# Miniprotein binders against q56419: the designs that were tried, part 188

Target 1, 326 residues: q56419
Amino acid sequence: MEGRTLEEVQEEVFKRHGVLVPKKELEDLAKALEEAGLLLTEKVEARLKEEEEKLKRERPMRLAGLSYPEGEREARAFLEAFRASYPGEGEEARVLLMPHLEPSRVPEVYGAALAALEKTPPPERIYLVGVAHRPLKEKAAALPVPFQTPFGPALPDLPALQALDALLPFELFNTPLAFREEHSLELPLFFLKGRFPEARVLPLLVARRSPELGEALKVVLRDFPGLLVLAVDLSHVGPRFGDTPLTRTLAEEARRRDLGFLERLAEGEPEAALAFLGANPTRIDGVEVVASLLPLLRERKGKVLAHRLDLEAPTLSAVGAGTLVL
Key: E = the ipSAE of ESMFold2; O = the ipSAE of OpenDDE; V2 = 0.75 times the mean of E and O plus 0.25 times the DockQ between their complexes.

## First folded at step 16 (miniprotein)

Design g_26 (at its last look DockQ between E and O 0.85; V2 from the best seeds 0.00; counts 0 for: pae O 5.4 > 1.5)
Fold by ESMFold2, look of step 16:
Structure g_26 (fold): chain B 326 residues (1-326), chain A 105 residues (1-105)
Amino acid sequence: as target 1 above (326 residues)
Amino acid sequence: TEEERRFEWLFKYAREYLREGYQSGNPEILRLAIELFKEALEIAKRTGDPEREALVLWSLAAAYFDLGDKEEARKYAREALRIAEKYGIEDVIEYAEELLRELED
């Protein structure tokens, strides 16, 4: 019966659950406990279990009042302001690639997505595929629950999700806690739900390339047609991302990689788009999603509607975002 | 060593959370990154590793900059610059000076 250091508790919780609890929070909790370490671990585990059970019922808004307004009327006006930031017309999308970067950083890129949605007949359901920012127990995951938005709950398409789960060689509903703060679903969903209030959603995350996911989705989409959305960002360059300082040369390389990737996707050549990136020197984070969804992207031609490399000069860093319709 | 392994673990995930907080605009995630960087900073100080110390200090400054806490961002950027100048860490000198230019009128 050994006591545990706070560092050991922190690392063990991360190993087991993919949740990193700050040492300060562990210290605060330990102040009320009779025994350090073992009892603290049990309290942390109980709280994580409780949160996991809540996430099996619904996924609450985490970014209301931060990235978008909480009230429906204000949220509607906010949505329209983003549409106005893109003066062009969209095109009908069967597949939409859009960012998940903080919307205020790339307003016209989100506006382009809204323009595409204006031209898109309201789908029965949306396959929303984001990038997992927390470890998943498998290559991909879903959370089959309502996601709250200012426009009301985005309801899950349970029959389609169950069909998808049945076709995979792993349990699809495997890591509820990974969805708790996942902005790659929440931020795009705000725009999608605002435009398509009646559409159901399949909220999906990819951590690592899963060819099985793409093949399964191709089958599910035949019986459950809908809009496929890839909610991904592009290049990440500069010291924020462990890279050299942003220079004109690095920014030009990042833009070239972003646009070359998007343009090859627009030609229906997703394998060529991945090959173009090589070792992915500018850290485009959409690659695992694209690599998983190859069967859905092949020979589907379209158009790049918008792109921005969002430069942050004070930190010598940049992130790319784009809007692509197929 | 175990402390060096612990530092690398903390720094890796602190930077991942800094990226996530920056991308999402979520201050809770930014504060998580800050707590991890502060633990990493203590290790860098104990092990006498000025390159790690200076880089962690700049990372803290960037995190507070993202939060809009200019006072804390300036504090950590100045400390990063002091360490980097003392030990000739040219990369961090550049990083800190650029961030301070924004934070000082």
Scores: ipSAE 0.443, ipTM 0.806, lowest interface PAE 3.2, mean pLDDT 90
Fold by OpenDDE base, look of step 16:
Formats: structure tokens, C-alpha cells, sequence
Structure g_26 (fold): chain B 326 residues (1-326), chain A 105 residues (1-105)
């Protein structure tokens, strides 16, 4: 280990690869390496490389049986129940903003998304843009492999992904390990695949605002038309996120920020939406995604279909979720 | 100090994993958060920072709660409350009491 602690190695791996290797696993590796006379970092890197190689083939489900049913029949019933939770009608979407929060927390918001999808002609492809909750090597990334779902694999649109990569000033296919456990893609994809089983998918993650991504996508969408989906949550307030316990005042502020953000997006003014948030004191999750997709959101008028600020009582914290069609 | 920097790093990323785990319901992510919080806890204990200790203990309780481990959640919430009461950390007192109330129902 050249004098480095397991924690230092863990930190280094996290910084470099966006993956936190469990301490126990590092300990096991360290022991094995001591026996082999190898450096811990080298062995960890080799293992991560193996995981990356697996991700070259497919992205397995991580939340099946937890957040949604694993079986197809049960999964279809799940979709129907969520759709039923939203009493309204949807509208046709060219752009859909929907949550990636645990579905059971905001069923009617996902129901609103499903309602919109019912009014949307089946797209040839879906550009699914999620939030990177792990570090990426670049501002944005894609994983060009099948994503497993209870409805079968969501297949990548390789030609469109390649076209996008060619237009970006950075390598799009970076940090595959960041996709391994990323729920911001997996959860929305369940609903999208269930509704549009034949659609190809471009699974994209944004870690930092990338204006280049929006510009490149605008060009790609001309040759490769499809549905754009922003999988983002809204405000995060309360003790879990560094605030005081949720009060009426804090909840009102969170709702004001969420709705003000969504309404300005619905008016086709994404720059105004970002400006409205300023320093983003309620920590709207989707800011970097919206900031990256400005060229695709401008001048598009739409409708806010649903919004919820969901309280987690044990921690007196809340997360905002919304559904917007454009 | 190096230990303080390490604490801040551990705590920051543990909270991020806790958030992600909470949002996704992914138990693996929550376990990662727990591991980082445990390391942070040891640093807080060693450095003698009761505010950091209490906050980490509450965070552990929250993480175990999210995992569905009510027993461990209660354990850490009680310990968080104990430390917070001892040192007058009002925010953690409130957080821990609320969590304990939910765990008793």
C-alpha cells in the first residue's frame, strides 16, 4: 500500500472512478494483496475493471424487488396502479420532466408521467437524462448497453449515441461504474420501458452543467428524433439536507421554488427558471440537467401536471417531485 | 487538521449516499453510507467533537431506519440523544427525539 491507508485508497478510488468500494472488500483485497505482494490500488483497479467489463454487456436491475416488482406481470400491475393514482389526463410530451425519487413516495407524480405517456405517440427512441449522484470523469456520460427491466432489456440506440459522442468536446462514454447503481435512470426507465417497450434508449447522466450537451443533442435530435426525458427531483429540505426540521415556512419556500421553477419551464423560459432559483437554497436536484439542456427547452410551452413535496416524518425532511410536459 | 479534513470528506459523501439511498431505496447504497458514517464517528470520538459525534450518530440512526433495521436505528438514535442532551446540541435533540417517536410506533 506504499504507506496509504485503506481509507485513502477508498477515497482515491472514489475520486477516480466514482465508486465507493466497501471497506470490507478493501480489507479482503488488502489481505489478498499482502499475500501476493501487490499494491491494494492495483487490485482494486483490476476489480473495477472487471466490473466495467461486465457493464459493457448490460446494466442489471438493482432495484427490482425493492422499488418495483421484478416479475413482468406484477410490474404491469404496478404501472397500472401508479397510473390510477393520478386522476387527471395527460398531454402529449415532446419533453417530459419526471421524478426519480422512490416511486412509493410520490405515486401520483409518476402517475402523471404515465398519463402524459398515454397521450404521447410511441417514440423511436428516448433520451433519458438523469442526475449523476456519483462523480463523473466528464460533465456528462452515457452507457451504451442494454438496461435490464421487468419488461425486458431497454436497448441502446447506438447510432444516436455515436452521433452524440461525435459532437461533444469530451468522451461521452466515460465512468461506466457511475451507472451501476444510479437510480435516476433505473426508476424512470421502468415506467418508460413499460409504456414504450419498443423504444430505444439513450441513458445519459449529468454531473455538471454542460451546455455542449444541449447543443449536441439539439443537432442529434434532427436526425434521430425522440422523446426527451429529464429524470430529476426538485427541492430537498430538512435535517437530512442540512436545514432545520420541516416547518410551514420551509415547506412553503420549497413549494414556491419547485412550482416557480416548473412554471417557468412550462412557459418555455428555462433561463428564467434557473435565474429564479439563484443559489438554489432548497437544493433542487435537476438544476444541472436543465442547465445542460437549455437549447432543447427554450420556447417550448407546456404544462405542469403534478407536484408533491413528500415528507419523511422520521427525519422531518422532504423532497419535491414534479411532472412537466413540453 | 488532516483528521478534520478526513471527517468532512467522509461525512459529506456519507450524507450523499444516505440521500441517494433514501431516494432510491437501494440498501447497498445505504450500507455504504453507514460504513462512511462509522468511520466519521470514530474520528469524531477521537477528536473529542461532541457536535460532530451527535450528528453522525443521528445520521447512522437515519441510515439504519432507511434500511429497515429499527433496532440499530433505535440504538444510534438513543446514543445521539444522549450525547446531544449532554452537550446541549438542540438540533440533534430534536432530530433524535422525533426519530425515536417514529420508532416506537
Amino acid sequence: as target 1 above (326 residues)
Amino acid sequence: TEEERRFEWLFKYAREYLREGYQSGNPEILRLAIELFKEALEIAKRTGDPEREALVLWSLAAAYFDLGDKEEARKYAREALRIAEKYGIEDVIEYAEELLRELED
Scores: ipSAE 0.021, ipTM 0.356, lowest interface PAE 5.4, mean pLDDT 86
ESMFold2 (binder alone), look of step 16: mean pLDDT 86; pTM 0.863

Design g_3 (at its last look DockQ between E and O 0.30; V2 from the best seeds 0.48)
Fold by ESMFold2, look of step 16:
Structure g_3 (fold): chain B 326 residues (1-326), chain A 105 residues (1-105)
Amino acid sequence: as target 1 above (326 residues)
Amino acid sequence: TEEERRFEWLFKWAREYLREGYESGNPEILRQAIELFKEALEIAKRTGDPEREALVLWSLAAAYFDLGDKEEARKYAREALRIAEKYGDEDVIEWAEELLRELED
């Protein structure tokens, strides 16, 4: 019995579970256990299995007290403050594109989303489609459990989720651990649940383009109508993202790419929006979501309500965010 | 070659975690990114690759900046600058100097 190095354990856990555990955490655990290698691997996997089983029952808040208040009263006031940051009026949405960037960075963009929701009849359910930031076992995934919010649990629409699963060529409920820390669902959900407290949710993640998902959702939406939300960010430029330093020229290009993308979506031309990005030189996030959902976006006209390229001068980096109603 | 493969894998995912922490405001993810960058830094030092070393040091500074840990951010940014100046890495020099302007005041 030859023990594995901490590096080998780290890579094996990632291979098996899609979770990259920093070596320091493995060192801390190994020090406490006085054993390493196979025993350490078993303990790590047992921990991950325990977390996975908890996620099969509910998804707890991870960002309460960080990105939004935990208490319901304070959360309601927070929501109202964000609405106030956008002085304009919204429009009714059948499809809403909104960001998942930390809300304090783009308050008026989230405010615009709230303004749109004010004009939107309360849906029976919300199809919330985010971007997987951790590996999925398949192109897309869902987690059919209550997501906790300061406004109470966002209950899953189990019949709609089961119908969607049945139409896909892969198991939809495939990677619970990928939802553990996924802010692309949690941050938009705070705003959506606050506005539509009775709506059920289909919490969906896309890792890679899945035309099958879009076709299946088109069918499911006929039987289970609701609001479709694309929870995506736009350009990512600068050293934070492996890019050259932000310049006026790069910022202008990022804004042009963001707005050109959004405007083409607003004309009901999602293929043209994707083609406009080409190789996606400003790394607009959510291209995989739009590419997956083409059947739901074609010929649906709407309006861009807000956009910000959030500049962070100290790191020479920026992230774009927008609000689009269709 | 194996150390180069491991560096690229660690750095890729450390940067992804840094992006997630930045976008979510989640300090747990930022701390994970920091630990992954520290692993990558040790490889860059062992392999004697100053370009990689400076890049990882700046990334650590950015991660600590996100956490609000100005002391650690300053230390790593200064180290990134020192390496970048020695080897003429104009990009990292600019990045480190800009971050330090924010941290020195």
Scores: ipSAE 0.720, ipTM 0.896, lowest interface PAE 1.3, mean pLDDT 92
Fold by OpenDDE base, look of step 16:
Structure g_3 (fold): chain B 326 residues (1-326), chain A 105 residues (1-105)
Amino acid sequence: as target 1 above (326 residues)
Amino acid sequence: TEEERRFEWLFKWAREYLREGYESGNPEILRQAIELFKEALEIAKRTGDPEREALVLWSLAAAYFDLGDKEEARKYAREALRIAEKYGDEDVIEWAEELLRELED
């Protein structure tokens, strides 16, 4: 049996566990084992299992000191600065769509989210639905452990998570390693925990549209009320994402799609928002999340508070971000 | 063709590694992305597809930038621009040139 290439091993591990193991690490492991292919995969899986066991206890901060301050005092000052970057007033949110992009790129968009949170009564729990930028075993997943933040741990709502799991046709608690490096939860959670320190959290990731998730959450929300947060970015255009350099035309198209998407969501027409995007040529990040949460977004009218298409000049690429309240 | 399939595979995975490397800050993942992009680049050159060649070069520029190698990033960006000038849209070229100049200061 022709032994799997290191690339095939990487692909398999990535697909199964949502982890990209560097080729060099695999080479080192292969040399150490004097083995390749399936045996190497087994060794990698054993190591990953050890990492999974750590994630049974807590999800540590990965971006502290990078994307946000590690210290609580500095973190609070950070929150205040971001809030100050948005000059407007927020509105009470039942559903909040906010970005998960690097905060420094779109401060006013996060500021708008904070403004909305100021007008929102403290929820008992937050359903935080992020984007899986790594493969999941199932369409969606949850990690039922404390997430570390500078404001203390965000504690999971285990009863609500269990209720959700019971209503899903798949195991909700899958692919724990996909959460390890997932910024789509960590970054918005910083802001959410800072504003609502006592709220429990349901950290959810969506890899593929799951209508079942939306229907299940609709039921769970009845018995376990809370704030629904969609942590999603919008268009991703330019060389970083496989396009040509950002042009005026491409930027205009990205903005058009972002705003058209958000406006239709604000009108309570999430299906129209998805239809408007079609094949999603500007790669709006939140499509699978919105598609999964249709039952929760229908007929809810709201307001777009902020939008930005942020240029990353060194890569001539741009990412759209927005804040929407429903 | 087999080469086209290989290119698409390489480019897809290189982009995934570029994203992962950028998000994780892991330079080894970025180096792997670069290796895949370089192989894709060679295929694009062999097949005579300047659009694909330019696309890969822009991605290489991004990858080297993420590694902190601004010199090599600029090199690939300039090469991409050169190809774009020859085969691409004038509007893209002008815009990219302006941005590159801003990055050189």
Scores: ipSAE 0.363, ipTM 0.745, lowest interface PAE 1.3, mean pLDDT 88
ESMFold2 (binder alone), look of step 16: mean pLDDT 85; pTM 0.852

Design g_4 (at its last look DockQ between E and O 0.83; V2 from the best seeds 0.00; counts 0 for: pae O 2.3 > 1.5)
Fold by OpenDDE base, look of step 16:
Structure g_4 (fold): chain B 326 residues (1-326), chain A 105 residues (1-105)
Amino acid sequence: as target 1 above (326 residues)
Amino acid sequence: TEEERRFEWLFKYAREYLREGYESGNPEILRQAIELFKEALEIAKRTGDPEREAYVLWSLAEAYFDLGDKEEARKYAREALRIAEKYGDEDVIEYAEELLEELED
């Protein structure tokens, strides 16, 4: 291992590839490598490469049977139930902000998204921008492969993805392993694919604010028009996230920040929305995504359709979710 | 120290995985969090830091709870409570008690 510990290798792999390799697996690999006279890093990289090669073909469902039904019939019933949970009517969306939280926690928020999608003409393509909960090599990434859903595969728009890559100062097709388990794409995609089965998808992840992404997308959208979807959650407060247990004061602050953020976005003032959050003390999840997409959000007026701060009682923690159309 | 840095890294990323697993409901992510927390726990025990130990134990309890393993969740919550009561961490005491109450139903 050229003087590196297994822990250092694990850390390096995680930082570079967003994948935690179990220590036991690393130990087994190290033993095998010692026997072969090879470096642990090389073999880990080779295995990761194999996984990456699998991801070159398709991204399988990870949350089917857990967060949503695996079967198409049941999945359609699931969609209808979620739509029914929102009593209002939607509006046509050119930009949709929706959650990526576990659907069962905030059904009416997803229902509001579905209501908006009902009023939205079927797009040729969907730019689905999620939050990277794992490290990316670059500020943003894309995975240009089919994403499996109960409604069939969501096919990538390769021409649009290539156009986007050509306009970015970094390699867009980086860190494919970060997409393997990323729910911020999978969960919204279920609803989007269910509503728009023929739409192609651009699966995008943002780890850090990338103004370049927003500028590039603005150009790409001229030649490749489509629906822009921001798959983001809002405030994260309570012990799970480093706060004291949820109090009335903390909940009010979380709601204030969530709604203040969404309202300013609805007014077409995304910079004001970011400024309103400041240091983001309630940990709004979607900040880096919004910061990356400023050129696409400016001057667009819209409407907040739904908001919920969902309490998890066992941990006295709460997560905010919202649906916004622009 | 190297061990402290290792602990901080493990704990940070374990909490991130716990968050992601919680939000997504993905059990594999939760298992990854659990593995990192277990390593962090070993370090906390070796370094003799009861505050870190209690917080990791509580975190493990949360992870197992999210995973649906109520038995292991109770085990770690009780241990977190025990350690926290011993050194007087009111926050962890409250967190562990609340989780235990939920686990009794």
Scores: ipSAE 0.086, ipTM 0.631, lowest interface PAE 2.3, mean pLDDT 87
Fold by ESMFold2, look of step 16:
Structure g_4 (fold): chain B 326 residues (1-326), chain A 105 residues (1-105)
Amino acid sequence: as target 1 above (326 residues)
Amino acid sequence: TEEERRFEWLFKYAREYLREGYESGNPEILRQAIELFKEALEIAKRTGDPEREAYVLWSLAEAYFDLGDKEEARKYAREALRIAEKYGDEDVIEYAEELLEELED
């Protein structure tokens, strides 16, 4: 029925919606639709629209039972175990940088974030800024809906989100499907919601640096004060990431880049932190978020609480994670 | 060529999905990456490109390793090694041997 190849459909769906549907799924759907006389393109579009409409109402848990427990009691115990993985004390955060890497890989780094939250007065709202792993239609996006957690729904701060949208030169609520599987929000949110169960959330994604986002957020934060969270990972080195095999030298360079980046942020010098990375040879994940949020990071001094370069010998690769309070 | 463009497109996004699955711990994303790599593998075989074939096979081994499926990981790593040794791809030889040491211990 359709005059296009499955490959053309796959690529067009990705261009239009940022969703890459495996060819096997398209083959199965095409066989069913051909037998019923229905068009493949129309059915794919209808399914994606239905999923999009669901995401405009709420964002369900995707990682419960995988990266964290599904039940509330078990989830509370899980938080306490992570806090115990970090033997130190935190400091009050006005801005918190924390990872979004699978928590079991860097338990003390998440523990340090919890230690900081223990010292932080409960905020009215949390500006949670993650990294988009799916394409966005614009440089940044938000999804103004409840995000489900084992501790109950994290409710959106609708007035603050609408104020932010009004200040941007693009529609902020632009790519709901990009949030469907986005762990850079879900994993940190578990920890944040567990510590601050009454805080509302602004769930934000950055795909490409947007100076406009930082300027707008500076204005919104003055009228709607809250905790700013940068949910980012650090160096990515080794063959997993298109690099040569991990060596002692590459690991030392990755650590040096991670810590130098965090140290310069801790001195209130985000431009210097970006300049220190240059071409970003160890692929630090946080660059686009920091570059977007410069006005919120300048002159804020703080402390690096934790850092880990998580080494995976069988794949000759490593990922860095850190906890920074400002 | 169009097939080379499509291979690069598939491989790029399959690697991105694999990274996301690894970082999130989400097995559904890992399985999606696997299906994309299988599409890329078919192109590499059709075009007779052993360097691309070996990299995709190692990528599949990595994906199954992340899923905890040791049997499939061994299968693809051994196949990657066989192709890489035949055509002298020193990088994939090293990658496959390191992974196999972990899986065959």
Scores: ipSAE 0.699, ipTM 0.887, lowest interface PAE 1.5, mean pLDDT 92
ESMFold2 (binder alone), look of step 16: mean pLDDT 83; pTM 0.836

Design g_5 (at its last look DockQ between E and O 0.31; V2 from the best seeds 0.00; counts 0 for: pae E 3.0 > 1.5)
Fold by OpenDDE base, look of step 16:
Structure g_5 (fold): chain B 326 residues (1-326), chain A 105 residues (1-105)
Amino acid sequence: as target 1 above (326 residues)
Amino acid sequence: TEEERRFEWLFKYAREYLREGYESGNPEILRLAIELFKAALEIAKRTGDPEREALVLWSLAAAYFDLGDKEEARKYAREALRIAEKKGDEDVIEWAEELLRELED
């Protein structure tokens, strides 16, 4: 770090790795990176700037042909197959919690989401709140551009996004690069756009709990009504996530945490859901999103439609996924 | 101790990068995770903490798997398995053996 400011290092780490490390953690990270002999190089900066400029216009598909079909016809068949994987009926959703995990891993959970969407009147707009797996400059961010899907572009609701920005104590339109490869928005958006082709979208990411976001959204939703979607996964356990291989005990604990979290949300007690997790030892993904949206989740009763703890055998790791309607 | 704090920090960030690398599919992030895990591994070995060593080794195996390097993944999984065998952790041993079989295909 000799000669660089923490901000420069932060920017470099962000540019190089797409990770915005908080300044406090940056000192530690910078030391660790120095100790690990990892030096950030200049070439990454120019390419990122170009990508950032592209994101001013649209967010292209990144997972088309990988996680879902690129072609519209095939994409529709994909949706139908996922819906068919869930044998139950859905319920009308005002709030939908659904996964953002690789769809092929938890088809019935996405199928449950589709079942709920079938019972949901077409919304004018969808507030899609994902998890920032890359750091954000602020606690939350939005990207006010079209998101490409096989069903055509998901268009942003600019008036609603602007209204939200005006109510937040920070700039909502920050960290566009965090959206470039964020699957927590792309994957659920595929299903949402496929079901509601005319709905506008507010693509939101949460990196850290923002009570301000929930309060602001509560106000915005009065003037700009829509479907609220929480695109979150549940427990992350096993070697990929810094645990030992998945054991029966670890799997049982992950399921207990997932279901206990979802059930308390279904009862309209989001604070109890968060409290139930405590230190979140199984690393439920959606905690910061739920913590940010408390005003919108309180007293809303609903139903858990699906849950799965999906094993990835090659890494002996598992991820929890669920579908909840409120 | 300073070494323990350093380990926890390295492991924390390595785990975060491993997750991010996996979720993003970015091999450079995975490589960063690997380097941090290797640094953590050296500390765990030096301090003589087999539990921390095993955790790092399993994570390294996962990281190399995510990079598409099954050979290195298998190497670290075997080393982690050896620690599990010494501890008599039958559940982990069974799973590790299954993983190793999957990595051979």
Scores: ipSAE 0.405, ipTM 0.780, lowest interface PAE 0.9, mean pLDDT 87
Fold by ESMFold2, look of step 16:
Structure g_5 (fold): chain B 326 residues (1-326), chain A 105 residues (1-105)
Amino acid sequence: as target 1 above (326 residues)
Amino acid sequence: TEEERRFEWLFKYAREYLREGYESGNPEILRLAIELFKAALEIAKRTGDPEREALVLWSLAAAYFDLGDKEEARKYAREALRIAEKKGDEDVIEWAEELLRELED
C-alpha cells in the first residue's frame, strides 16, 4: 500500500472518485478493515514492525503440515510420490516454468517439473521468480535471507542479489512483509530445494511488469549462471474469480489459452505469447512475470511437458497449471 | 453511491484473498477473506440488496468449504440459495446447489 496507513489510502480513493463519505460510513469501513487486520492501528503497526524484523533474518515455513510434510523423511517421500505421478521423461532446463498452485491439485504438473530437474545439471543458484500476492513498494522485490524448508534452509545468493540490486533503478529489497505468506515462492521452492539441496536461491517477486528487471537479470545471469524458474499459474475461471459458472465452453477456452500461451513461449516467442492473450480474458497468472523477463525468454525454444486445468466442480471454478522447459 | 462503492471495494479484496487462500491452502488467508466478506455482507443487508447478499453468502460458503468447515459452508450456501430462489437468480441458484450437493452427500 505505498507505506501510507490503510485509512489514508482509502481516503485518497474515496476523494479521487468524488464521493463524500459521511462519518458513520467511514466508521463502518474502518471497523471492517480493523477486524480483517488491514487497518493500521498502533497495535497492528507494532506487530507488522516485529514481523518485518523477523523477516530480515529468515523466512520460516508457512505451509509445512498443510501443503507439504514438515519432516525431512516424509518430505522426501512426498517428492518421490509427486515424481511418480508424471510417468513421462523430462528435458534439461535452463528456464523452467512451473506452477505455484496447491500441489495436491495438480500432482502430475509438479511431477513434470521434477522430471525436468532430473535432467538438469545441479545449478549453482536458482532465480526463483514468483507473483506477488501482496502490494510491493516497487515493481519487483527480493528478500535476501534463508528460506526454511523441510530439507534445510535455502540460502540466498547474496553476491548475485547485490549485483541485481545495483543494476535496478529502485531498491530491490523493498517489501519484506510481502514475502511472509507468499506461496508462489514457498511451494515451488519445496520441490527445487528437495532436488538441488546445494543450490543458492534468488527469491524474487513481480507485482507489476518491469522491463528493468529482465534487462538487469540478463546481465547478472552472465556473471552468476543458474536456473531461471518462473513460478506462475495459468487461467483462473469461474465464480471464484468473478466469472459466470464454468461451462464446457469456458473450460475449453481456458485450456486453449493456457496451451497457446505455453506453446508460444516454447517457440521462443514471448511477445507472441503475450499478444495471444490479448486482454487476458481467462486471467492467466504469468503475464506480468513473462512481460518482465522478455530478454531472458526470447529465442529460447523448448517443450511443454504437462498441463492441467484443475476443475473444482462444487464451486464451478478452475485454475490452470503447466510445466514448460526452455 | 458511496454504499455501493464500499461494497465493491470490500468484495474485490475479499475475492483476491479467497483466490490466494485457494491457491496456497493457507487457512489464515482464507479467514482474512471471510472477514472481508462478512463486512461486505453487512453492507448488502443494510442496503437491502438481495442479489449482492446472495453473492457474498455464496462466496462465504466457498471460503468455508476451502477451510473444510462443512457446517459453516452449508449454512451460508443454504442462505444464498434461499435468497437466490426468491429473486430468480439462476446463476447463484446453480452455484449454491452444486456446493450443497457436495456438502450434504
Scores: ipSAE 0.442, ipTM 0.796, lowest interface PAE 3.0, mean pLDDT 87
ESMFold2 (binder alone), look of step 16: mean pLDDT 84; pTM 0.840

